# Ledger of designs, part 13: miniprotein binders against F-box protein At3g56470

Target 1, 367 residues: F-box protein At3g56470, of Arabidopsis thaliana (Mouse-ear cress) (q9lxz3)
Amino acid sequence: MVTRRRSKKKKKTKRKKQSSKEKEKYQTFINLPCDLLQLVISRLPLKDNIRASAVCKTWHEACVSLRVIHTSPWLIYFSKTDDSYELYDPSMQKNCNLHFPELSGFRVCYSKDGWLLMYNPNSYQLLFFNPFTRDCVPMPTLWMAYDQRMAFSCAPTSTSCLLFTVTSVTWNYITIKTYFANAKEWKTSVFKNRLQRNFNTFEQIVFSNGVFYCLTNTGCLALFDPSLNYWNVLPGRPPKRPGSNGCFMTEHQGEIFLIYMYRHMNPTVLKLDLTSFEWAERKTLGGLTIYASALSSESRAEQQKQSGIWNCLCLSVFHGFKRTCIYYKVDEESEVCFKWKKQNPYENIWIMPPLNLIDLPLFDHRI
Key: E = the ipSAE of ESMFold2; O = the ipSAE of OpenDDE; V2 = 0.75 times the mean of E and O plus 0.25 times the DockQ between their complexes.

## First folded at step 8 (miniprotein)

Design h1 (at its last look DockQ between E and O 0.01; V2 from the best seeds 0.00; counts 0 for: pae O 14.2 > 1.5, pTM O .771 < .8, placed apart)
Fold by OpenDDE base, look of step 8:
Parts: structure tokens; C-alpha cells; sequence
Structure h1 (fold): chain B 367 residues (1-367), chain A 101 residues (1-101)
């Protein structure tokens, strides 16, 4: 009888010592010097950064801080065949399949601050959708044309969130509709049409410094200031667009960039001069990476030159059966040999992931 | 007042039949637009949802037509789509939106 008790005590003491050594190993990782912790976390892919932030408060703070620095936009693909959505993280080259039955029959209109603007062309329903939280913010119905663009100023969680669209362009008049998050109704504003006689569709809309900039298919730029209820066409000459397969407009820190895509040449990058309202050609993005999609484009200042992803245009591409993104370096030495095809504007959009992706049910522990 | 007309045609059917259908609609809408002296933009989308192919045709009248000519174009396009759909044995849903501006 005495020998069995000693064996059980030795097994319990070995398990306690193994558990204490595992706890000591975990404690030694928790006590990494801040610099080493940052170095380790900076090398973690987003998924592992997310997992690492659950380890302790210090790791959480470091992971969130470094995540802000390294968070790339994600690409959402909208299935044409089912109500499935594919989220693609370009940093990890990983896809996540999502189902949003609540968005059945909806198309994307715009993306900003981790939110999508969704439109149902049958019911004319508009809603904000956060694909990470599944939060929905409905708004009053609005009929939209197929090519009609809509934008919003910031996340709908802000009371300053403003929706903007041009509902009407006639010979004499432009009709703008705006919606504030706390409004019950669309505000309609009518302005004299100062666009050139050719029917101009707005292809690109960006919000910068309280103003909506609207680019036409002809390259004319207009601005709407919602605070002043002011609309004007900017005097600058439209950029030469002969043979462009597409254009992307983005804002970064008050600067507006316009990119023209061509089949057999490097993208043309233009920067708006906010004093003259003229477009100046740029040979470089100055370390900026632009994540381009037809409805909206995201921009990120790359702090770490080590990724090689700086001064780039990132585009969604379908190569065979694999959805990917490609990075075009925008410098004097870069040759773009890629045959970019115009995509359906509603097939994909870039979205900024939230900083707290860990707390989101989408990233449940099974990945 | 500029009248913007948007015609949305939804049809579900066989992919080959739907391809023939949208081609016929495309040609006939262009011919009608030319005859009326209006510019149209036609968008065709084919989606496969739940094993069914769905065709969506958007016709946007871009030109300054006489509001009456633009309305006439919309009705003629609708009638034409309905006729072709009937001839092909297709069920179509047609939505016509007229924005008087």
C-alpha cells in the first residue's frame, strides 16, 4: 500500500513541476523587454498578433500599437453566385469566407473606416454594414442608378457621419442628396450645373477636410462643402485620360491622389494641388501604398520599408481561380507588365479592419 | 427638365438563352436610341445564384431628349423586352424609373 502513494505523489509533483515550468516559460515570455517584445510582435502576422494580444495587458498594448502600424486594408469579394463574402488579408495572403444572409440582394456602394455602405437595388434599401461586428445601421430608402456613386464622411458610429450622392445631373441643375446619421430624411440641394455639356457620371468620390470631391468620367473635378452647402466645379483642366482602363481616387492626410490605369504602361499618378486645383503628375507615391478599388480606395503610409510594400499601388486581381492582390511599385524604374482588366466595380472593395479584431466573433478560435 | 430613365430588366433562365436575349435587347435598344436621337448606356450583368442564371440589364438614357421622346423610348424598350421575353419563353421583371429633372 505505501509504494502506490509514493508513486502518485511523485506523478503529482512532476505534473506540478511541469505546470510550474510551463508557467515560468510563459512568465519569461511575458517579461520580454519592450524592444524585444516589439521586435517579436512586428514579425507576427495579423492572426498571431491578434493571438499574442490576448496573452497579457502589455502584449495587448504592444500588439495593438504595432497592429495600427502594420494593419493593411482587407479586400472583400462579393460573390455573384451566392450570398458568400470572401475577406482577403493581403499581409497573410489568407482568405476567410463569411456569410451575411442579412445582405442578400445587396451590393456594395462605398467603404470607409471599417464600414460598408450597402444598397439593395430591388427594395432601394440603404444600410451601413460592419462585416467584422455584423452591425447594421439602416437609413431611409433612396433610388440609385446603376452607375451612381455614393460616399460617406466617416464611420456611422460618429454623429458627424454624412452620406453624399449626386442623384441628378441635368443641363441646368445638379441635385445632391445628403443624409446625416441623426436625420430622418434626405436633404436635397439643387445647384446650377457648371459641368461641361457632355453627360458626366461621377466615377470617384472622396471625402477630405470636410469636403466631398467628385471626379467625373471626363476627368472634371467638382467639390461639395456640406457645411457651406456649396457646390462648384474646379477650374483645373481635366487630366488627359486617353486609353485609360480605369481610375482610382484616394485621400491621404488631406492630399488627393488620382491614378489612371493603362493596359501596357505604368499607372499615371496625379496629385491635386489644393491651391490651384490642378493635377500634377507624380513619379512616386512618397512611400504611400494605395489599395485601389473601383468604388473606394484606401491609403496607408508604410512605416516599415522592410516589407518591400511601400510606394505601391495594390490592386485586386483574379489569377486563374485564385483571388490575390498585386503590388505595383510607383517609381521611375518600375515597369508594369501586368495586363490590368477593368473589373466590375461591385465585385470587390477594400476595407480597413478594426484594431480590436480579437474581440470579434468572426475570428473565433477555430482558425 | 431632363428625364433620366433607368430600365432594369431581371430575367432568370439558361445561360445561352440569356446571352441571346441580352444581345437582342442591346441591339434593339441601340437602334431605338439612334432613331430617337438619344444616347443610352446599357449595362448587362449575368449572375449565377443558387444554380439559376440571372440577367440584369440596365438601360440609362443619357441624352437630353425631349421628355416625351425619352418616355416613349422607355415604353418602347419595355414593350420590346416583354415581346422578346415572350417569344423566347422567358419570365422577365421590368422596372422602369423615370426621373424628371
Amino acid sequence: as target 1 above (367 residues)
Amino acid sequence: SKVKITIRVEVTGDPEELEEFWKKIYELVEELAEKLGVEVEIYVTIEVKNGKTRLEIWVEVKAEGDPEKVRELAERIKELVEKIAKEMGLEVEIEVKVEEK
Scores: ipSAE 0.000, ipTM 0.185, lowest interface PAE 14.2, mean pLDDT 75
Fold by ESMFold2-Fast, scan of step 8:
Structure h1 (fold): chain B 367 residues (1-367), chain A 101 residues (1-101)
Amino acid sequence: as target 1 above (367 residues)
Amino acid sequence: SKVKITIRVEVTGDPEELEEFWKKIYELVEELAEKLGVEVEIYVTIEVKNGKTRLEIWVEVKAEGDPEKVRELAERIKELVEKIAKEMGLEVEIEVKVEEK
């Protein structure tokens, strides 16, 4: 409570100073025609858009309409020493501090469809958490190894939600555990380990067309089909240059992308050919913007080529216990690194906010 | 009373030298802050375009009870940045902003 109260007071003080300047700023726009008003509002950061929507019903409707069109993923940073969370919106270029006492002792495992999967290693408790609504959906307990990866197929509000974990605790076997919504218990499946004899850890998991794709630290790609209880290791490896410092896999509308980061050279972007299972380097994303972090990624199809985020990689990159957020334009081969903070590699994740942000407890916008 | 001091460092140079530079600053500033019992936030921005690299470091120093410690830390951070830049042959621009509440 003390931590949340402190953050709230700090926000309130900054808000008062900014609101005075923003009042004068918004008063200059009250005489604009609706078409020009919408154009002006589309240039405002999300914070200013929320304030503008409080002025009157016409502004409110215009601002909400623009949020529906321009919603992008947000980056969440988790502190392990307190219940504090830092939320970064790339369109605002500002942080919002949040406090979730209900997540005390939990680490983040995965993000999809606006939900976080959280795990407490001391209690073995698993829960889905929605940071925008504060909804919690507890799951049956599960013992997980420190390096064990977890994923899910879709929001826990869906009857088709499937939890998935994969581990190679023994070098001879792969153990997969799955949990369907409302099941009595976890289902365990054991497969012979056909990955390379080097110790493999799973680094990236994506769900696409009913299948979980799992990428190892050695570049091996395996897939698990829960409907068939089928595990297969695909032949071949993605081509990469020596000295990679980060690996991200993402899924967009059935397409699988892989990104390798390097310390002193441009990222490599690869796309999987689902017919041949060969990786091919891409020099353009065709308007796609990828938001990648160690545990999961988000993607968005950008409608306007003139947008600053068109054909862009937005990467949260870890080097040991330090993180960097990088904006990289794939076709221009240019990057901007704008924030660095010492942090555990499991302590950040991209999340997609809902389109109805104004109606959520995160934003106090009531008139 | 609350005191906030922001130190902004800007430098252009070779990517490998700039990475070594900001990492040294980061470690030493955190060590110094811990020794003085003052909280700091450090932000690093690197822009790379067509082989040209620009580095910007923002150090925000805050304290609620002892404004003298905040000012002492800020001055020592500035001296540290200048010293390391000189040792590495880098020309840096430093800006200091003081806000008192």
Scores: ipSAE 0.000, ipTM 0.201, lowest interface PAE 16.5, mean pLDDT 69
Fold by ESMFold2, look of step 8:
Structure h1 (fold): chain B 367 residues (1-367), chain A 101 residues (1-101)
Amino acid sequence: as target 1 above (367 residues)
Amino acid sequence: SKVKITIRVEVTGDPEELEEFWKKIYELVEELAEKLGVEVEIYVTIEVKNGKTRLEIWVEVKAEGDPEKVRELAERIKELVEKIAKEMGLEVEIEVKVEEK
């Protein structure tokens, strides 16, 4: 047997050199102190944060944790001239422009849980759309009047998803249509019209604790309980009548909030007492940030102030024939430490991105 | 070189007065942006305290050229805002920052 001592020394030297290079490489990326790593990652835009999260387990955990802390609702706008939509993340001041030709002719009806309910008024087609995953869930067709609102209870991926709309209001009766997942057709229910006869439209619908709360253009609040097939107008009336484009309603953890606007400059925040059904004014938000638009509302209870918006009302309103997002500081604890630097065109809608952004097609390396 | 002008306008008053003021500032800035062919970003923060409304308007103008000429533009915009405020009887605070990029 011939001894290859030079070969063994060369291999040992290569293995030691290679092991030292590998150890040095991992120490460069992994051994940063946690606070320094967080500082570096916090300076990255979202695209680079996602790329950095693929480096190693320690970096992945740091990148993901900073995304969760900075996650806020995004604005979405659908172009009226082509098949594109724009997603805007105000926390990172980044736009994402996307094309989805299958949505040609559709408009948004409602938004909840990161999903949009889309309607084509020419074909009467109805579908759920997730703008982050680009998943679509078609629904049975339904004719809708111009001023008719439709809402849903939860993500269409749930077997408990329920669609709700009011199709007709007459002097004596109100007609409701519902669609439960896996049903063959829409269910129609007729109830006594207990609204004042001058209430012809529902401006806001939120689903909370198994019930649809419906606010009229004159401030009356109605309730539809689908489990009981029950409709009624609730007692209690907010102290100010809502105006056009100045009334918003949102839900947060089972609580219902109403924001009245007078001429877009003087918001009043009310909270519904679920026992008495009386409205009580809130002078503070207690760290809650409310994001509202005509078709959607989202809320965020943040404990970290580094997102740049905290304890505020962020409202999408019309002004001067353009829709504008306005940040209202409700008290001295409110923070707006970054400014939204782009004035968006008509039909901005707040929507929550999913927490698992790393798996989204939006962040493919393809342009 | 590329230069950024940031103009902060702060005014306190009744909501009706401030809505009119905001409309006039918005129209002024939009007209200037079109006539000068420059990129402008505008946003607004509103604070309600003790029954009074505080309006804060941020205008960011991105321009190319001599920094001194850009500073002259910034001062002209400031003068126009002050004129609008005076015509409406409003007390305004204006801060202007010019940055090279």
Scores: ipSAE 0.013, ipTM 0.516, lowest interface PAE 8.1, mean pLDDT 71
ESMFold2 (binder alone), look of step 8: mean pLDDT 74; pTM 0.688

Design h2
Fold by ESMFold2-Fast, scan of step 8:
Structure h2 (fold): chain B 367 residues (1-367), chain A 101 residues (1-101)
Amino acid sequence: as target 1 above (367 residues)
Amino acid sequence: SKVKITIRVEVTGDPEELEEFWKKIYELVEELAEKLGVEVEIYVTIDVRDGKVELEIWVEVKAEGDPEKVRELAERIKELVEKIAKEMGLEVEIEVKVEEK
């Protein structure tokens, strides 16, 4: 452990320490027209937006409207030892410590639309859990291997929700199991394995346009279409950068992105051509911000170039590094560490909070 | 003059015992197929039994080749599966299907 050196490129920014709110600046906006007020408030980080919402009813309405439209993902950290959870909001630089005894013995598998998919390897129980409401939706039992990945298509409150998992118990075959809402049993499909024999584990799964895209640890891409019961592995050379120490796959509005991480060089961002299934390197995200973690990812389109999160990769803990979280600005090639925590990459996940944050039990106006 | 066989083995029990069982069968079947010069495909499916915290494992072996060698392989696989199941105290169900090509 001490002999193996790990390093991560860090850029230390000179951030001004936030002091108490400037009274004179605040008072000058009291008579501002509503359209200009909304423009000014749209430039405030969430903590300042919350403070502004306390001024009067007009400001409150403007601030709440902006929170509804421009909610960013939160990062949730799981503890292996005490069933405690830390929920971190990067826009407020604020965390909440939570304890969910109902999740005792469960591990996180996936996150989408504000819901977590949780698995208990001792009871074979699957559970959808919403950490903001504490709603639970149990699913039929399923056996999964230790490193097996799972995904779902949308919130379990929808009748179109589909659970998906893929594994290779023996190298010559892959097994796909799906569960569609209101089904009696899991559906099992077996396909001959065309993946590389020595590296056939699946690392990342994303759902897009009715299809599950599955990325292997060797960079091979496979896709499963549940409507056709069709499995295909892309032919040809998978994209690769020598010396990569981790990868993240994400989806935004039908586009698929792949991010390669390195110890000593800038991340590589690739975009999939859905017609040819070839990858092309990108030097800009066009205002997109990607929130990537080992088990799932979130993304949002940012319209304000002056936003601190415009054209940015927000990356959680990953293997081969000091296990720190970073903001990486793609066009500036600059990196800032936003939360420092030594943790397994599979013990944290990005989650999208609900639109009405102010009415939640977890919401705290103090910071 | 080629024959195709499919051997299906179903077993239920404790996860650790089932993992030892199917891995042992996998290893021995591959070794036997290599010695007989027969190509085999082996796959394993693992399911949870309805209403129980208990696993069900299916091992399926497919082989195609010379009739005499394929028949010998099937007979020896059946014997090995029964022997290992008895030694481990497991109840197994074995089904053998033969197709002439």
Scores: ipSAE 0.398, ipTM 0.745, lowest interface PAE 2.7, mean pLDDT 73

Design h3
Fold by ESMFold2-Fast, scan of step 8:
Structure h3 (fold): chain B 367 residues (1-367), chain A 101 residues (1-101)
Amino acid sequence: as target 1 above (367 residues)
Amino acid sequence: SKVKITIRVEVTGDPEELEEFWKKIYELVEELAEKLGVEVEIYVTIDTRNGKIELEIWVEVKAEGDPEKVRELAERIKELVEKIAKEMGLEVEIEVKVEEK
């Protein structure tokens, strides 16, 4: 059929794609005065801060300065079936998806100083993995039970890096295995069991001031000093209410904190007195935010209310088809509006990003 | 080539019975390993999962040598564990895994 069209009148369109709008707004700030630029960049999520740092020296300096001030832990979610990984920034409530084929078949054991300790139950291989650089540092094989906890003292790039695990608990003896960086084999040490006369498992391990602190499911706290090859069980027990359904321990600048979660009550927050080895209940964290996950936890001092996180517990939970973070304000007297359940403690972990994130492969968008 | 064996034993019972059980296994496994010239490590884990007291015993053989000697050790350990469990009236579940490295 022959159809003739009349000339179209020119109308302005208001439609614009979100990605094009975002890029346009991003580029409009290139010529801002330094003070205004710093205010804008302080509100950007980490991935956009990294992109901004590549624009010029002034942006780079402002971005790096803000990373030093506003560094917060990221939450990593692991899928057992999909080999997919999700990073979540709680301060901006934003996430990004990652693919780490090198971690296929591995489960996460511990996180410290920007490194993950990974274990393959089929090959018995231990692997340090840095998700920001994608560096891998393999460790000697060790058979581990699925529920066995392992910790390390610092980054595997340091000669002082020490792996630590408790491999056996009997009524009379406790067996500890350690591995120092560049050693030929695991060191085994056997100590008299001084834990309570109930069967115990270790649920939380933190490293502080040269010592591993190990908390059992019954509230017994033990310490291992690798320099002295010394094991001791501390006399104090945390005052907690019955029916706790989650336990998180963290270290911040030499201080040790313990949080007990309940289904129908507000959390109990405790701090260890390192001179008396007594637990004291705290009603405030003094500006500290604790990022709690079952295998290891992170903490950061948040001094400015503008960050949106202050005196908080940040909890990783599964909700429907999406993993999310729940924020609990410790210094406010409030009724808990949700029920905490220990769903899958081994599918997520908090990790501290490095202070300088410039030119990392993780955020390369040049493709 | 190095060969690694793992024998997992799940047992429930009175703490004194469980202590007697693993000590007998430990002593006899060490004796067998010495006779075969194989180095062994024995780990005992006590687990209270779901309110049930479970004892997990595993044997890791650190050996550079003949795979047949390691296989013979694994088979004898399995027979030993089953025999001791039967003598003590304990119900055991045994899993054996052999890996060549």
Scores: ipSAE 0.000, ipTM 0.146, lowest interface PAE 19.5, mean pLDDT 67

Design s26F (from G23 with Y26F)
Fold by ESMFold2-Fast, scan of step 8:
Structure s26F (fold): chain B 367 residues (1-367), chain A 97 residues (1-97)
Amino acid sequence: as target 1 above (367 residues)
Amino acid sequence: SKVKITIRVEVTGDPEELEEFWKKIFELVEELAEKLGVEVEIYVTIDGKRLEIWVEVKAEGDPEKVRELAERIKELVEKIAKEMGLEVEIEVKVEEK
């Protein structure tokens, strides 16, 4: 007598549970010509594009392909009093309220590749959080000053992910702390201070082509190359007009940009020449849209206008006691194209949705 | 002519002792370089109980001052390590153009 039995495949039970609406949707998709499908999907805002990507493989592939070209960053606002997070989609000009109890007590530090770096000042816990998947990746504890900035190189799902912060600046030296995903402990590196003044913090940090670019409020740019364990401060300063009231640094396809805000004139955009390390003013963006906030920035380049926000600066700034998202045309005389205000937000940060995301939790019926 | 001398110092010890050690070396090396009018790069790496100090001495036109500074830095490192009861390993690399 054998202990193994043969069994033939039975009919799929899932097929009988499929709703009439689901069958109708599937049939409609099959009968849609490819060119028309591409036109329909290209006209969908990001949220509808994400929902459309869940229909089937062909729609998913079409939606993901278009998202590579047309996905706009989202702006997250954090509330001090409510355990709530407000998401703003600039392509649809719509708000969505979210609740992340797992982030209770945390403040946001940085955003890159769809991930947030969160810090709890009471427990000294560091946490990577993905608001699209709700995945959490805890990091070793680190004491941080309130004004101390942190950045990371890429998604924490990569073994090449590196956390970076400047912990102290004295007249003689600076102290840098780094952590690789596979390390046992934080690594400390100390370098000669080449900054003109004694500084305790940096305002802006971006990662590009293996290097961290760190900008001070005085316009000093410092470079940290983790592969060479090399720190350098550029001798030149970006040209700055009187009355500057804010600055943002961003990266796009290996290029570094600096934006100065002014009280009585349009923002200026400067680009770093990576060969000479000199700043040059740009009068046109060439289809580039820059999304900038105090803690992070995102950018997109489009040859043709696909959304209402294109070839401009989209800046999250403080105006009075309110945070405002302001759109500026760099290559036009108009100063402000659009203004969106939220009263007394705790913090805000730009985040890029993942291109390969399916079943986004934000569209669950519980939200 | 262009001369570059690299001094690498490795030390193992308690974190508090390593911090006191590299701070003393950093300060004194900077003072010495300023007095001799020679450019110096110095950086420190701490990984647990292990510390590395890298000193690069660079000069154009006067190789003798570069060699003098490098020798005095080496002697300074050995002196401070001995005073603190730390065992150090020192490597010196000379590159001439």
Scores: ipSAE 0.242, ipTM 0.724, lowest interface PAE 3.6, mean pLDDT 72

Design s26W (from G23 with Y26W)
Fold by ESMFold2-Fast, scan of step 8:
Parts: structure tokens; sequence; C-alpha cells
Structure s26W (fold): chain B 367 residues (1-367), chain A 97 residues (1-97)
């Protein structure tokens, strides 16, 4: 249909003088009781919450308190074409574009305790990067294969930080490389390959209670104890249905969880028994929300049973060129039916923001 | 009675020469173990210029074959080290169960 446009008449907008009433209202809001302040601030997205924390000490304390209770992991998207990064807050369904020129040429390897482990395949440089503080901690160079996985035990600011990678160079042996903070070079350990002959890659690595747990593409679980320099392949295998299209392993407070995703079936949620090393299916996460991504996952204990994120798996998906998070309720065993487009898993990773979010350069990193 | 023999080899040298050394030992140890029908565990640790090779020979087979394999492994280590100009320390521990 052809519709005729009517011409727009220009209306002159008279500017209202800023009134003493508006200034008095602002001062009244600064002096709100704490409970009412929390209600106002709880409705603000993270960017506005950070800015609100700069208003005065009372607002600052209220904003920080709410971040401690309500801050969820952020999803980081890495651009394929430039050094631009997108931060996504699933709780507010809002995004923020950032530019990290210091990460030019680097790919993401792992995320833990608010830090990213970055690798440059052209220079062989390894770098810890904190996107909230922009702190950089360079590590000794290491040659890595394209599909080689890497993990670390804790923040690089700790003296107990340990870098870990595992690869199978030949059918005969497993090669493990580790780097302890303040060491001069990488340590290499080589062990007999006791994994099935049809394994060709390690897909998931998590650190828990002093050991690294490594899951292969065939479902074999191995552990490496760096204190004992000990490698062992565990006998149990996770029950997995054919046609899985995603595998995510995470650690929460000493417990290890494994999730298998399917396009047309409910996800399988498994927990490792640390005494028997057997996998057991779980129909509840006990109040956990798991934020799943291919390289590493985050978890959060939800304190309110009425919360929309109680016992949930949170997944990143694209809909109409916009990123959206989908929440799957594990305890309700809802039928999952979605079109999962294979995205490069290296382009998305979850990260937990720090509890102290004061003076973060989310937009204004150049003052 | 079960017999377990552990052979520990310690070498200091250039990292590239150490890699060539342990790879040769690994392949030959596995070939000898298969030929004699004896079970072996082998693992290697490299930290800077220091290399350790650990070979554990288990007596789930003939105890005489276990002792033969351990002696042949020691001879191979000494031969290859000499050919590569490396000085090795070899420690052999025998445990009977």
Amino acid sequence: as target 1 above (367 residues)
Amino acid sequence: SKVKITIRVEVTGDPEELEEFWKKIWELVEELAEKLGVEVEIYVTIDGKRLEIWVEVKAEGDPEKVRELAERIKELVEKIAKEMGLEVEIEVKVEEK
C-alpha cells in the first residue's frame, strides 16, 4: 500500500528554567531511607548502578551491597573483525561495547576468578587480562596447537596460581605443561596414554581442590595432581545420549558438574562423586545457576527460591542478530526444543565481575 | 612372590638433546616390554635443564623376565647416553611382595 505522508509542523520547544524544586527533589533522593534506596537502585542496570555509587557514601554502600547479592556473571563476546568486545548482562538484558587494544591478536583460552587467560598464536605470548581493572600479567611464551585447551587454578595475583595445559602429541603419550607463578620456565611432564584410541582432543578442564580434571571428546575423565606430579585416568564415564551439541563442565565449592546439551531433548546434568569418581545424574542443581560456555563456565548460588534463575542453566543464543540468554529450569524437566546454530565457541566466554566495582572504566576508560 | 623394579634416570643437559634422549628410551623400553610380555609404566619429567625418566617394571609375569627387562633397560640407557655424550645417574630399586 502507498500511504500519503502529512507534512510535519515544527513546534518551538520552550526550555523550562531549572527550578529550585528540581534541586530540592535531588537532595531529597540522596537522603532516602536505605530500604527505599535499595528498591530504586535494584532497578538500575550495572552501568547506572556504578554511576549511582559515586553520588555519596550512603548510595555507594547500598550499590556495592546490591552488587554483592545480585551481580551475575557477564558474557563477553569477542569480535572477529576488530579489537571490540561486547559485555552482556543477562539480568538486565543489556549490552555494552568496549575496546581492548592490548588484546589485539590474542584469543581467549580460559576464564576464572574475574581473569581471562589470553593466547597469541603468532607470537606464542600468554597474557592474563582483567577486563574490569585492565591489569595485564604476561607469562612465558608457549607453543600451542589450535585446539589445545588451557586452564589456571586461581587469579594470577595469588602466589598459588598455576597454569596448566594437556595435549596428546602421539598415540603413545600425554604431554602436560605447567607454570607456577614466579617460575623461570614451563615444566613438562610426559605420561603413558591410557585413553581410548579414538580420542583426539580434550574438551573441558576444571580445577578443584588442588587437582585439574580433564574431559575428552569420548567422555573419558582424567585428573592431574600437580603436587604429586600424578596423572590418572578415572574408570567412570558420564552417561551421554547420542546427538549432544554442547558439553560444559564447571566447579562450584568443591563439587564438579557436567552438562550435556541437545537440540531436541532435555539436557543431562551430572555430578561427580569425589569418593567413587562415578557420575550421577541430577534433577536439581540445589539452587545453583550455571552459566555455560565452551571454554569455561561460571556458577552462582541463588539465595531466593522464588528467583527466576533458581536451578537454572543459562546459555547464550542469537535471535535476529541480537544476543539473548535462555534459562532452562533443571528441576522442572521442561522439554527443550531450540535451533542451536553452531557458533565459534572461542567467541563467547562467561566472566564473574568483582564484588568491588568502584571506578570501573566501562565506557570512560579514557578520561 | 611379586617383584617390582623401579629404574630412575637423571640427566642434565640441553633441552633439545634431553627430548631426543627420553624419546629414544621411551620407544625402546616399550618395544622390549612387548617382546618379553612384561608390563611397564614409564613417565618423564623435564624442568629446565634437568630430565628424570621413571620406569616401573611389574611382575605380573615371569619374575626372571622382569629382572631381564630391567637389566636390558639399564644397558640401553647407558648406551644411548654414551652415544649422545650425556652423563646419566641411574638408580635401581627392587621391591618384593
Scores: ipSAE 0.481, ipTM 0.836, lowest interface PAE 2.3, mean pLDDT 74

Design s27Q (from G23 with E27Q)
Fold by ESMFold2-Fast, scan of step 8:
Structure s27Q (fold): chain B 367 residues (1-367), chain A 97 residues (1-97)
Amino acid sequence: as target 1 above (367 residues)
Amino acid sequence: SKVKITIRVEVTGDPEELEEFWKKIYQLVEELAEKLGVEVEIYVTIDGKRLEIWVEVKAEGDPEKVRELAERIKELVEKIAKEMGLEVEIEVKVEEK
C-alpha cells in the first residue's frame, strides 16, 4: 500500500524532533551527567548492567557501550556423567548450573561469537547451540573421529557462516570438508599431503581475515582459503621447547598468538608475522587478556594498565573440589608458582556472552 | 624447457559413487607417476552430485614422459568411469615454457 506525506507537515515534524532532543537532554540533566553515569555503570556486574539498561534510553546506551568494551568471556564446564553444564562468570565469581536434555550425548567442538558447535558421536548429528538463548541450528550429519577438530567462521545467524574440518589425513592426501549455513550438503576438497611424515593430529584452528589457520601437534601451520579453495603448508615452525604439555592458539583483530605450556617452565608466547609467516617470541600480550581453552580461546583488550588482568593468560584449573580460573601475568619473568596440568579438551570451553541479553531464567537458577 | 599438462575431469553421479571413483583415480595416478618418475599434483572437489578432479603433471628435460603419463591418465579415467556407469567430461591443456 502506497502512503504519502504532505509537504505542509514538514515543519511540524522538525519541531517535534527538536522538542524530543530537548526532553532527552533535560532528563539527563535532572538524573545524572553522562560521564558520572558511565563511572557508576562500569562498576556493575553483567547481571546488574543488564538490569540498569532497562531503566531508560540514556542508561541503555551507556550500559550497551560498556558491555561492548568490558564484557568478559564465561567458562563452560561439561559433565561426563549427565546432561548438566556449568557456566562460570569470572567477573562475578559466580556459577550457573544448566541442564540441556536436548544435548544428551553431544560433545563440544568449537566456540565463537557466543555460539557452540556440538557433535554427537553416536548419531553423527551436528548442531549450533546458543547456551544463553537456547537457540539451535541443526546441520547435516558428518562422521568425525574422536580427535578430529572442527571450526566455524562466525555466528550461524549469518549467511556467511562456514564450517571447516579436516576429515582424513593419509600419507598421500588430506580431505577437507566445508559447509555454508543453510546449504544442502557438505563440500569435499582433497589436496596432496605436504605435512611432515611424523604428523599425527591437528591441535588448534583459528579463523582470521577469511582464512582458516590449522596447527598440528608437530608445529606445522597450514592455511585454508575457502574463497580460492586453496590449501598451503607454511614453511615456518614455532620454537617448541622440550617438555611442552599443551598449546593454545588464538586470534585477536587479525593478529595470531600461540602459547606453549610447560610443566616446570614459564609459558612461551609467540606471535605470527603475517608478512613472513614466521613466529616471533614475545614477552608481552600488548594489553590483551587471553582466555585459553583447548578447542578455542577468547581474547579481550584491557583499556586500563592498572587492571589486574593486563597482559594475562586466564586458565581453567581444578583447585580442590572447585572449578575456577587463574590469571598468569606474562610480562613478568617470575618462577612459576602454580602447577598447570593438561585437561581433557571436551570438558571446558570459553564463550562470549551476548551484549543485548536480558535476565534469562537460567540466571535466576544461579546458586 | 618446462612442460606442464593439466587434466580436468568432471563427473556427475551419486556422492557415494563419486567418492569411490576419485579414490581409485587418486591411487592409480600416484602409482603411475611414481613408476615414471614424474611429479604430479591432484586436486579433488565434490559439491553435491558434481565431482571435479584436477591433475597437474610437470617435468623438466623429458617432455615425452609428461605427455605419456597424461595420455595414460586420460585413458584410465575413461575406463573406470565406464565401468562405474558414470558420466564423464575430460579436458586436457598443455603449456610449454
Scores: ipSAE 0.193, ipTM 0.702, lowest interface PAE 5.1, mean pLDDT 75

